# Ledger of designs, part 13: VHH binders against Uncharacterized protein YDL144C

Target 1, 356 residues: Uncharacterized protein YDL144C, of Saccharomyces cerevisiae (q07589)
Amino acid sequence: MSRILVIGAGGVGVITALSLWLKKESDVSLVVRSDYDRVLKHGYTIESCDYGRLEGWRPHHIYSSVEDAASAADNQGYNYIVVTTKNIIDGPVNSRVSNIIRPVLEKNKELHGPQLTTHILLVQNGIDIEKEIWAEFPREQYRYTVLSGIQLIGSTKIGSGHISQVGQDHLSCGAFDPQDAAAIQAANDFVRMYSNEGQNFVEFDPRVRYSRWKKLLYNAAINTSTALVGLDVPRCLEFGVNKKSTEIEVFHPAMREIIAIAASEGIIIEEEFITMFTEITRKKVFKPSMCVDCEKGQLMELEVILGNPIRIAKRNGVATPTLSILYNLLVLVQAKLKERKGLLKFDEKTATLVDE
Key: E = the ipSAE of ESMFold2; O = the ipSAE of OpenDDE; V2 = 0.75 times the mean of E and O plus 0.25 times the DockQ between their complexes.

## First folded at step 5 (VHH)

Design s04 (from g09 with L101P; framework vhh_gefurulimab; at its last look DockQ between E and O 0.01; V2 from the best seeds 0.00; counts 0 for: pae E 18.5 > 2, placed apart)
Fold by ESMFold2-Fast, scan of step 5:
Structure s04 (fold): chain B 356 residues (1-356), chain A 121 residues (1-121)
Amino acid sequence: as target 1 above (356 residues)
Amino acid sequence: EVQLVESGGGLVKPGGSLRLSCAASGRPFSSYAAAWFRQAPGKEREFVSAISSGGSTTYADSVKGRFTISRDNAKNSLYLQMNSLRAEDTAVYYCAAKYSPTYHWGQYDYWGQGTLVTVSS
């Protein structure tokens, strides 16, 4: 039985743990931080369009920290680490994915050495999110694979220990390195353990980088624009000049720039997806994740959704006028959020940023 | 031992047309994307157009509607038909091809030596 540690107890993480638990093919551990005491005593209340209504639900194991989960691994370790936390590269150092998973990887290396390979599944938005792991954990010293999880799920924590899922659990899981046989096998095994026939949709992803660029057509154009203006997608489309300017002069140009960047790497994305992603939420009144994050005062996944794409564009000679304006304005929004959290300090007497 | 060789460059007047060719030796253009890039004097390399193994195409906005990329896998050749040429299209044009899945290294695997296109009155 595979031992799986899910890190992140937001809407995505809790539903991920639930799906694995319902399948009964893995031993599921969940790291719960702010809601730990509530969940220990009362479990989770879950309202799911796929899995129904549950009261008092718990996975097999609950830990208040990654360090505690690592210590509890004993001689068995974890076969999978599923990371569902937001990837905020420009945030606090302790929030970096490599620092989050480090206690588990170090403990597995200490206790098991070459006998255990740990499969790190990143269920996070963006491009180049795996590079930090390769850089921080040399493969000569650590035994692991890195897997991509792309979820098109609408799941939100609406209260302490309370999850609401209104969008179908749709997971694509694959290997970041398409030539890594161990990673491919691990991804296929995860798909099998996650699949709940008739309730969710889960598939092996043979083209991880393609799938991530394709999802960025939505995230880099729509999540970003809605976060800047604090409006849902239908309002952005209807409030545009002649009900056309938003899609023609903001969304579509941003999407075309993403397609050009992907093509500069050898990944061709069909232009029909511009229409598909523009239409998919035209009549659904909800705010994308980056917009919600901004409104809740939480840092946005800015660097993995816009920063990294723009850096790739600069290296490969792709013009990004629309993405660059969106990015530079959102850098200011992110700085505002950091200042409010005490992560950034401005000296009003000198009118300068304090670098300490 | 993949080699890409470009041909078809030359001097042309504004509004004119040129067709560039790229021939591959060693391995065929059969499974992966191929592309055209250009570099104008004193500027950085710029993406122009790309084509998948199945024929799906992508163009930089500056050339869309004027340039057409195509490939002939049986002849191991990639083409760029350039119409309505402008002075700003003056550059060395490079053929590029993928022979591996796109992963951590986000660039084309093989590049030609380039062919000069000069658009001048």
Scores: ipSAE 0.744, ipTM 0.911, lowest interface PAE 1.2, mean pLDDT 90
Fold by ESMFold2, look of step 6:
Structure s04 (fold): chain B 356 residues (1-356), chain A 121 residues (1-121)
Amino acid sequence: as target 1 above (356 residues)
Amino acid sequence: EVQLVESGGGLVKPGGSLRLSCAASGRPFSSYAAAWFRQAPGKEREFVSAISSGGSTTYADSVKGRFTISRDNAKNSLYLQMNSLRAEDTAVYYCAAKYSPTYHWGQYDYWGQGTLVTVSS
């Protein structure tokens, strides 16, 4: 059986672990930080539109930290690491994906040398999210692949050990490097291990780079705008000048800029997706994920959704007036969140940032 | 953890040139943004130049056109080519690094010990 470590025990991570566990083709471990003691004692309570109600459920193994999970891999190791945490590259150093997964990669290398290839599946939003992994783990020293998971799911942690899934799970899984046969095989294997016929929807993604740039139309234009103003999509559209200015002056220009940036990287995104993404949640009265994160006082995935495309645009000479305004305002929102969390300190006597 | 070691400082006449080097170790330098700062005696440390992990550069106005920052990721090294030096460039120069995606936010996490550059007639 494949040995799979799921990192992140939010709504996404727990349902990911459950889906793998139900298929009975893998040995499923989950890292459960703050809820560890409660889940150890009582298991999870899960209300799932895909899987029904479960009481007292646990995967095959739970751990309070990645370090503990890596230590428990004594002479076995993990075939897959599934990262379901939000990718906050401007957050604390110990929360960076490379630092989170390092204990497992080091342990696999110690146990198996080059004989065990570790498949790292990033179930996270944004573009260029694989670059940190490639930069931090030279392939001369580590045997691994990096896989992309684009997941659409409505699942949240509503209490300690209590998960509510109200949106059906759709997962697209593929290789970041389309020339890496091992990664392609690993992605296809994961699709099979994750698929629960008639309950979820899982597919192989042969064009990961295209898929992530396409999704960015929604994320960079709508997810960001709603987070900035604290409104759901229907309200953003209805409250605009003449009920039109939000889509015409904000959403569509931002999406066109993403299309232009993608084109500068050799990726052609069809213009009809501008209309499609504008309409897909027009009548859905709920807040996109970045808006929800901001409301909960949690850091946003700002850099992987807006920062990275803008950096590409600057490198390639592509103008981004709409995205740049959104980004610079959201940088201030993110700084405000960091200040509240004690990650950023401003000295009011000097009106300057405190050096630490 | 990244460890930084600087070299290349010294005494030079106005109008002269120096090349500073900074050797990085401990982690792959390619993941980090790097910068040069300087501090003259009795003054606050000030920004000189920065380079992202991808090679994008930024310069303080006072050094634009005279200083060039560069990096060699294969050698884990950062450089500062200083031309047309002025007396006002006299300072201890520090190499600094931080994780690349956050280079425009927050402080640099790792610092060298500094190398003295004196520009004097």
Scores: ipSAE 0.000, ipTM 0.170, lowest interface PAE 18.5, mean pLDDT 88
Fold by OpenDDE, look of step 6:
Structure s04 (fold): chain B 356 residues (1-356), chain A 121 residues (1-121)
Amino acid sequence: as target 1 above (356 residues)
Amino acid sequence: EVQLVESGGGLVKPGGSLRLSCAASGRPFSSYAAAWFRQAPGKEREFVSAISSGGSTTYADSVKGRFTISRDNAKNSLYLQMNSLRAEDTAVYYCAAKYSPTYHWGQYDYWGQGTLVTVSS
């Protein structure tokens, strides 16, 4: 039986753990930071559109930290690490994905050496998010694979130990390295272990890079712009000049730039998706996730959604005038959020950033 | 908007094979996730298989290993190869499409009229 550690106990993480637990093919551990005591004592209250109402639910194991999970008394290690936290590259150092998973990778290495391959599933947005792990953990020393998880779900922590899922769970899982047979197998195995027929939806993704570029059409154009202006998508469209300028001058150009960047890598994203992403949101009064994060004073996944694409563009000689403007403005918004959180210090006397 | 028309249904013996087709018209088919559903007499409509715009596939447990879904975007067509057919596969099979960029499951927006598949000795 596979041992799976889920890191990130938000709405997404808890439902992820629940799905695995319900399938009964995995030993499921969940890292719970802020709500640990409550969850330990009372379990979770979950209102799920997929699984109904659950009271007092717990996975097989609960830990207050990744370190505690790594140091678990059974010392069996973990086959999978599922990371559901937001990927904030420019956030606190401890929130970096490489640092998050390090205790478990080190422990697995110590306990099992080359006999255990750890499969790291990144259920995160953006592109090139796997590269951090590859850079930080040499493959000569560590045995692991990195898997991509692209998830669409409506799930939120609405209180301590209380989760509300109002959107059905859709997960696509694949290997970041399309030539890694072990990763491919691990992704397929995860799909099996995660799938609860009739409740959630999960599929193997044979084209992870393609899928991530495609999703970036929406994230890089619509999530970013809405976050910048603090509006839902329908208002963005309707408030534009002649009700067209947002679509024609912001969304479409941004999406076309993403397509161009992908093309520079030999990945062809169909132009029809430009229209698709606009149309599916045109009449839906909702704020995208990045916009919501910004409004809540939470750091945005800015670097993985815009920064990395733009870096690729620059490297490959692709012009990104629209994305660049969005990125540079949102960098300032992100900095504002950081300052409010005490992550940046600005000296008003000298009008300079304080170096720490 | 897209219109879907199924074909290929008919009578087949247990253990036999059948290939269903779905012709799409309207918006480019490449923009749609597509799926097959079926409804047996006296039963609820159930999911059979789906294929995303990117070509990823999923199957109901009851048809895994026997059915294969595929698409031809150039022909605006969806297919379902059904092998090792069983009596319990008897149903009206429906083609469905979803205007979705990434996912091929959930609620579908467009439906065909269905084609009858009868598996009987």
Scores: ipSAE 0.007, ipTM 0.299, lowest interface PAE 10.3, mean pLDDT 92
ESMFold2 (binder alone), look of step 6: mean pLDDT 84; pTM 0.865

Design s05 (from g09 with R27F L101K; framework vhh_gefurulimab; at its last look DockQ between E and O 0.01; V2 from the best seeds 0.00; counts 0 for: pae E 21.3 > 2, placed apart)
Fold by ESMFold2, look of step 6:
Structure s05 (fold): chain B 356 residues (1-356), chain A 121 residues (1-121)
Amino acid sequence: as target 1 above (356 residues)
Amino acid sequence: EVQLVESGGGLVKPGGSLRLSCAASGFPFSSYAAAWFRQAPGKEREFVSAISSGGSTTYADSVKGRFTISRDNAKNSLYLQMNSLRAEDTAVYYCAAKYSKTYHWGQYDYWGQGTLVTVSS
């Protein structure tokens, strides 16, 4: 029986834990931060289009922190670590994914040495998100795999201990390293353990890099642009010069740059997706997730969506005029958000940042 | 405190009309898309109609031409005018709102408790 630790107790993380729990093939632990006391005492109330109504539900184990989950008495370690938090690599150091998962990797190594391979599933946006893990945890010292989770789900925490899922769960799970047989097996095993027949949709993703670069067309061009201006997609399109300049001068050039960067890495993305991603939300009032995060005062996944592609472009000699201006303006928006959160201070008398 | 409160349900004869209302409070309703869903006895909840913050509307095929969604942002209210009602329209009708379309398709942030519409006789 696999022991699975889900990190992040928002709408996605709780439904992830529930799906695994319902299958009855795994021992499911969930890290519940601010809601810990309420969930401990009363459990979750869940209204799910996939699974129905549950009251008083808890996974097999809950913890108030990853450190507590790793240090729990009689804990035998974890086969899977499922990270459902946003990846904000320019945010506080304690929110860095490597720091979040380190207590579990260290405890697994202490308990099992090389006999347990830890499978790290990143349910997060962006590209090159696995590389920090590879750099921080040398494989001669740690036995692990890194898996990719691309999830489309309509699930929201609507109150303390209260989850509403109104959009059906679709998960694509695959190995970041397509030559790693253990990772491929672990991804297929996770698909099996997560699949609840007739209730959710779960599939193995054999081309993780292609899938993430393709999704980046939307994320690097539209998600970013809407976040910069605070507008939904139809407004961005209708407010453009002659109702055309946003798509012709911003969205499409940004997407072409992503295609060129992907090609420089040997990944061919079909040009028809430029039109597809532009058109699927043209008539639908829709603020993409980065725009919503910005409006809620939350830090954006800026580096994994724009920073990392631009760094690849620079290394490979690919021009990115559109992406670079979007990125540099959004760096300013991110700094504004950091200032509001107290993570950055500006001295108005000297007109300088306050140095640490 | 976020609230969506439906009203206007009741018993109506086939071919008749009803107007449902939903009063919103505790969030900036004018910035939200809003929708009606319904759940018939023993069936899954299904989409009925939605209206964007800017007034664009969408309808399920089963209700096109018979139902009209509207909103009044000054009164923080959502409406559903239901005409030419059929027995198949019998359901609990729910008001829902989402801040905007999130990247994850179909997520609604807030839900009402529902109002019963019965089409009989």
Scores: ipSAE 0.000, ipTM 0.100, lowest interface PAE 21.3, mean pLDDT 87
Fold by ESMFold2-Fast, scan of step 5:
Structure s05 (fold): chain B 356 residues (1-356), chain A 121 residues (1-121)
Amino acid sequence: as target 1 above (356 residues)
Amino acid sequence: EVQLVESGGGLVKPGGSLRLSCAASGFPFSSYAAAWFRQAPGKEREFVSAISSGGSTTYADSVKGRFTISRDNAKNSLYLQMNSLRAEDTAVYYCAAKYSKTYHWGQYDYWGQGTLVTVSS
């Protein structure tokens, strides 16, 4: 029985743990931070379009920190580390994915050495998110694979220990390195353990880089625009000049720039997806994750959704006028959020940024 | 052994047309994505157009509607048909190929030596 540690107890992480728990083919541990005391005493209240309504639900194990989860492994390690936290590379250093998973990788190395391969599944938005793991954990010292999880799920924490899932649990799981046989096998094994027939949709992803660029058509154009203006998708589309300016002058140009960037590194995305992603939430009063993050005062996944794509564009000679203006305005929104959290200070008497 | 060789460059007048060819050898070209890039004197390299192994195409906004990328897998060849040429299209044009199953993202795997296109009266 595979031992799986889920890190991140937001909407995605809790539903991930629930799906694995319902299948009864793995031992599921969940790291719960802010809601730990509530969940320990009362469990989770879950309202799921796929899994129904549950009261008092708990996975097999809950821990208040990654360090505690690593320590509690005793003489056994984790076969999978599923990371569902936001990837905010411009945030605090201790929030970096490599720093979050480090206690588990170190403990697995101590307990099992080369006998245990740990499969790191990143269920996070963005491009180039896997590169820091290979940079920080040399493969001659650590035995692991890195897997991609792409979720199209709409799942939100609406209160302490309370999860609301609207929109089907749709997971695509694959290997970041498409030639890594161990990673391919681990991804297929995870798909089998996660699958709940008739309730969710989960598939093996043979083209991870393609799938991530394709999802960025939505994330880099629509998540970003809605976060900037604080509106749901239908309002952005209806409130535009002549009910057309948003899609024609903002969404479609941003999507075309993403397609050009992907093509500049060898990934060609069909233009029909521009229409598909524009229409998919046109009639659904839905705020994308970046918009919700802003409203909750939480830092945005800005760098992995816009920063990294724009840096690739600059390197490969792709013009990004629309993505660049969205990025630079959202950098100001991110700074506003950092200021409100005390991570950035402004001196109004001198009119200057206090921190470098 | 792996080679991409561009040809068809030359001097053309504004408004004219030119067809570039790229001959691939030493690898299974039909399984690769392929692209055209260009570099004008004193400027950085820029993306022009790409085509998938299956024939789907992408164009930079600056060339869309004027340039057409195509491939002939039986001849291991990539083409760029350039119409309505402008002075700002003057550059060395490079063909490039990328295998989707290699983990070396950020850039294309194989590059040609380039062919010069000059648009001048």
Scores: ipSAE 0.783, ipTM 0.929, lowest interface PAE 1.0, mean pLDDT 91
Fold by OpenDDE, look of step 6:
Structure s05 (fold): chain B 356 residues (1-356), chain A 121 residues (1-121)
Amino acid sequence: as target 1 above (356 residues)
Amino acid sequence: EVQLVESGGGLVKPGGSLRLSCAASGFPFSSYAAAWFRQAPGKEREFVSAISSGGSTTYADSVKGRFTISRDNAKNSLYLQMNSLRAEDTAVYYCAAKYSKTYHWGQYDYWGQGTLVTVSS
């Protein structure tokens, strides 16, 4: 039986753990930081559109930290690490995905050496998110694969130990390296272990890079814009000049730039998705995730959603005037958030950033 | 045998125009995205333009507004109309094709041998 460690106990993480648990093909561990005591004592209350109402639910194991989870691995280690935390590259060092998974990778290496391959599933937004892991963990020293998880779900932590899922879980899972046979197999295995027929939707993704670029049409254009202005999508559209300027001057150009960047890599995204992403959001009064994060004073996944695409664009000679403006403005918004959180210090006497 | 054969390269003066052609054979070209790349002496190969199987196009910033990519599926051909040519456009131009439903990224499936374009006064 596969041992799976889920890291990130937000709405997404808890439902991810629940799905695995319900399938009964995995030993499921969940790292719970802030709500650990409550969850340990009382379990989770989950209201799920996929699975109904659960009271007092716990996975097989809960841990207060990744380190504790690693220590508890004893002689078995973990086969999968599922990371559901937000990927904030420019956030605290401890929030880096490489640092998050390091305790478990080290433990697995210690316990089993080359006999255990750890499969790291990044259920995160953005592009080039796998590169950090590849850079930090040399493959000659560590045995692991990196898997992509693209999840569409409406799930939120609404209280301590309380999760509300109002949107069906759709997960696509594949290998970041399309030539990695082990990763491909691991992704397929995960799909099997995750799938609850009639409840969630899970599929193997044979085109991870394509899928991530495609999703960036929405994230890089709509998520970022809404975050910047603090509006839901319908208001963004309706409040535009002649009710068209937001779509024509912001959303579509941004999406076209994403398409151009992808094309520079040999990935052709159909332009029909521009229309599709616009239309699916036109009448839905909701704030996208990045917008919500910003509103809550949480750091945004800015670098993985805009920064990395723009860097690729620059390298490949693709113009990104719209994305660049969005990015540079949101960098300032992000900095504001960091300052509020004490992650940046600005000396008003000298009007300079304090270098730590 | 799969082949991409470029043609149309040559010497042209700055400000001039040139039209490159790429003839595809040995595979269902209409189901493939196609692209032009170029490599100048001493430089890395760089992206110029691409066109999807459906006809969507994209361009590098350096050629935007000057170059036009097009295709004729009936003739299994890819074209690059190059206008307002500059000295910096001097390079070997390569035609490439990629199957649109493949999971491979970063690489095109097929490449031509290239055609030299020299822009010089």
Scores: ipSAE 0.005, ipTM 0.271, lowest interface PAE 10.1, mean pLDDT 92
ESMFold2 (binder alone), look of step 6: mean pLDDT 88; pTM 0.891

Design s06 (from g09 with R27F P28T T102R; framework vhh_gefurulimab)
Fold by ESMFold2-Fast, scan of step 5:
Structure s06 (fold): chain B 356 residues (1-356), chain A 121 residues (1-121)
Amino acid sequence: as target 1 above (356 residues)
Amino acid sequence: EVQLVESGGGLVKPGGSLRLSCAASGFTFSSYAAAWFRQAPGKEREFVSAISSGGSTTYADSVKGRFTISRDNAKNSLYLQMNSLRAEDTAVYYCAAKYSLRYHWGQYDYWGQGTLVTVSS
């Protein structure tokens, strides 16, 4: 039985653990932070459009920290680490993905052997999210693969230990390095263990970089704009000048810039996806994840959704007027959120940022 | 032995046309995405246009409607038809190829030596 550690107990992470648990082909451990005490005593309340209503649900194991989960793995380690936390590069150092997974990778390295390979599945938004793992964990010293998980799911934590899922559980899983045979095999194995026929949709992704750039048409244009203004997608579209300025002068230009950046590194995305992503939520009155994060006072995945794409654009000679304006305004929103959390200090007497 | 060789550059008057060619050898060109980049004197290299192995195309905003990228897999060739040329199109033009299965951290795998296009009266 594969031993799987899911890190992150938000809407995505809990449903991920549930799907694996329902399939009965893996031993599922979940790291729960803020809701640990409630979940340990009472389990999860889940209202799922795919899996039904569950009360008192628990995976096989629950831990309050990654360190505790790593210690409990004994000499066998984990076959998969599934990371569903927000990827906030500009946030606290201890929240970096590489620092979060380190206890598990160090323990697996200590066990040292060809039979113990840890497959790190990043179920997170953005581009270049895998590069810090390869930078921090030299492949000569650590045995692991890095996998991409793209979720097109509407799942939210609506209370302590309470998950509401209203959008179908749709997971695309593949290898970040399309030539890594071990990673390809691990991704196919994960798809098999995650699949619940008739309840969810999960597929192997042979083109991870393409799929991530394609999803950025939505994330870099719509998640960002809605987060900036605090409105759902239908309101953004309807409130525009003549009910057209938002899609014509904000969403579509941002999407075209993403397409140009992807093309500048060899990934061509068909322009029909601009229409598809604009229309998919036009009549769905809900707020994308970045907008919800802002409303909850949580830091945004700003760098992996806009920062990294803009840096690639600058390196490859692609103009990004629309993305750059969105990015620089959201940098201010991110700073506001950091100030509220005590991570950034402003001296009103001198009217200056306190650097140290 | 991978090679990309550009040709067709030269001097042209504003409003004129040029067709650039890029000949690929030493690899299965039909499996690669291909692109044109340019670098004007004293400026950074910039993206111009790209085409997938399946024929889907993308253009930089500055050339859209004036330039057409195309490929001929039987001839292992990439083309850039440039119409309505402007002084600001003056640059060395480079062809590039990307293997879809090679992870290369944000860049094309293979590059040509470049061909000079000068738009001047």
Scores: ipSAE 0.717, ipTM 0.906, lowest interface PAE 1.3, mean pLDDT 91

Design s07 (from g09 with R27F P28T H104R; framework vhh_gefurulimab)
Fold by ESMFold2-Fast, scan of step 5:
Structure s07 (fold): chain B 356 residues (1-356), chain A 121 residues (1-121)
Amino acid sequence: as target 1 above (356 residues)
Amino acid sequence: EVQLVESGGGLVKPGGSLRLSCAASGFTFSSYAAAWFRQAPGKEREFVSAISSGGSTTYADSVKGRFTISRDNAKNSLYLQMNSLRAEDTAVYYCAAKYSLTYRWGQYDYWGQGTLVTVSS
């Protein structure tokens, strides 16, 4: 039986743990931070469109930290590490994915040496998110694979230990390196363990880079714009000049720039997806995750959604006028959030940023 | 050995047309995405257009409506039909190919040597 550690107890992470637990083909551990005491005493209250209403639910194991989970590996280690936390490259160093997973990788190596291959599944938005792991963990020293998880689920934490899922659990799982046979096998194995027929939809993704660029049509155009203005998608569309300027002058240009960047590295995305992503939420009064993060005072996944795409564009000679203005304005929004959290300091007497 | 060889460049007047060709050899071209890039004197290399193995196309905004990319898999060839040429289109044009299963993200796998297009009176 595979031992799986889920890191991140937000809407995505908790439903991920629930699906694995319901299938009964894995031993599921969940890292629960701020809600640990509540969940330890009362379990989770879950309202799921796929899995029903549950009260007092817990996975097989819960831990208050990644370090505790690593220490409790019981000489068996973890076969999978599923990372569902936000990927904020410009945030605190200890929040970097490589630093988050390091205790587990070190403990797995200590317990089993080269016998245990650890499969790291990144259920996170953005492009180039896997490169940090390969840079920080040389393959000569660590035995692992890196897998991509793209989730289109609408799941949020609405209170301590309380999860609401209103969008179907739809997961695409594949290998970041499409030539890594071990990663491909691990992804297929995860799909089997995650699948609950009649309740969710999960599939093997043979084209991870394509899928990630395709999702960026929505994330880089709509998540970003809504976060900047603090409005839901229908309001952004209706409030535009003549009820057209937002889609014509902001959303569609940003999406076309993403398509050009993807094409500049060999991935061609069909233009009909511009219409599909614009229409999919036109009549749904909801705020995308980046907008919600900003409103809650939480740092945004800015670098993996806009920064990395723009850097690729610059290297390959793709113009990004719309993405660049969105990015540079959101850099200021991110700085405002950092200042409010005490991560950035400004001296009003000298009118200068306090460099550290 | 893998080779991409461009041809069809030359001197053309503003408003004129040129058709560039790229001949692929040493690999199964039909399985690759292919693209045109250009580099003007004193400028960085820029993306022009791309075509998937299945025939879907993408264009940079600066050339959209004026340039047409196409491929002929039976002839292992890639083409760029350039219409309404401007002085700003003066550049060395490069053919590139990308295999879908290669982990070399951020760039194309194979590149040609380039063909010069000069748009002037």
Scores: ipSAE 0.748, ipTM 0.918, lowest interface PAE 1.2, mean pLDDT 91

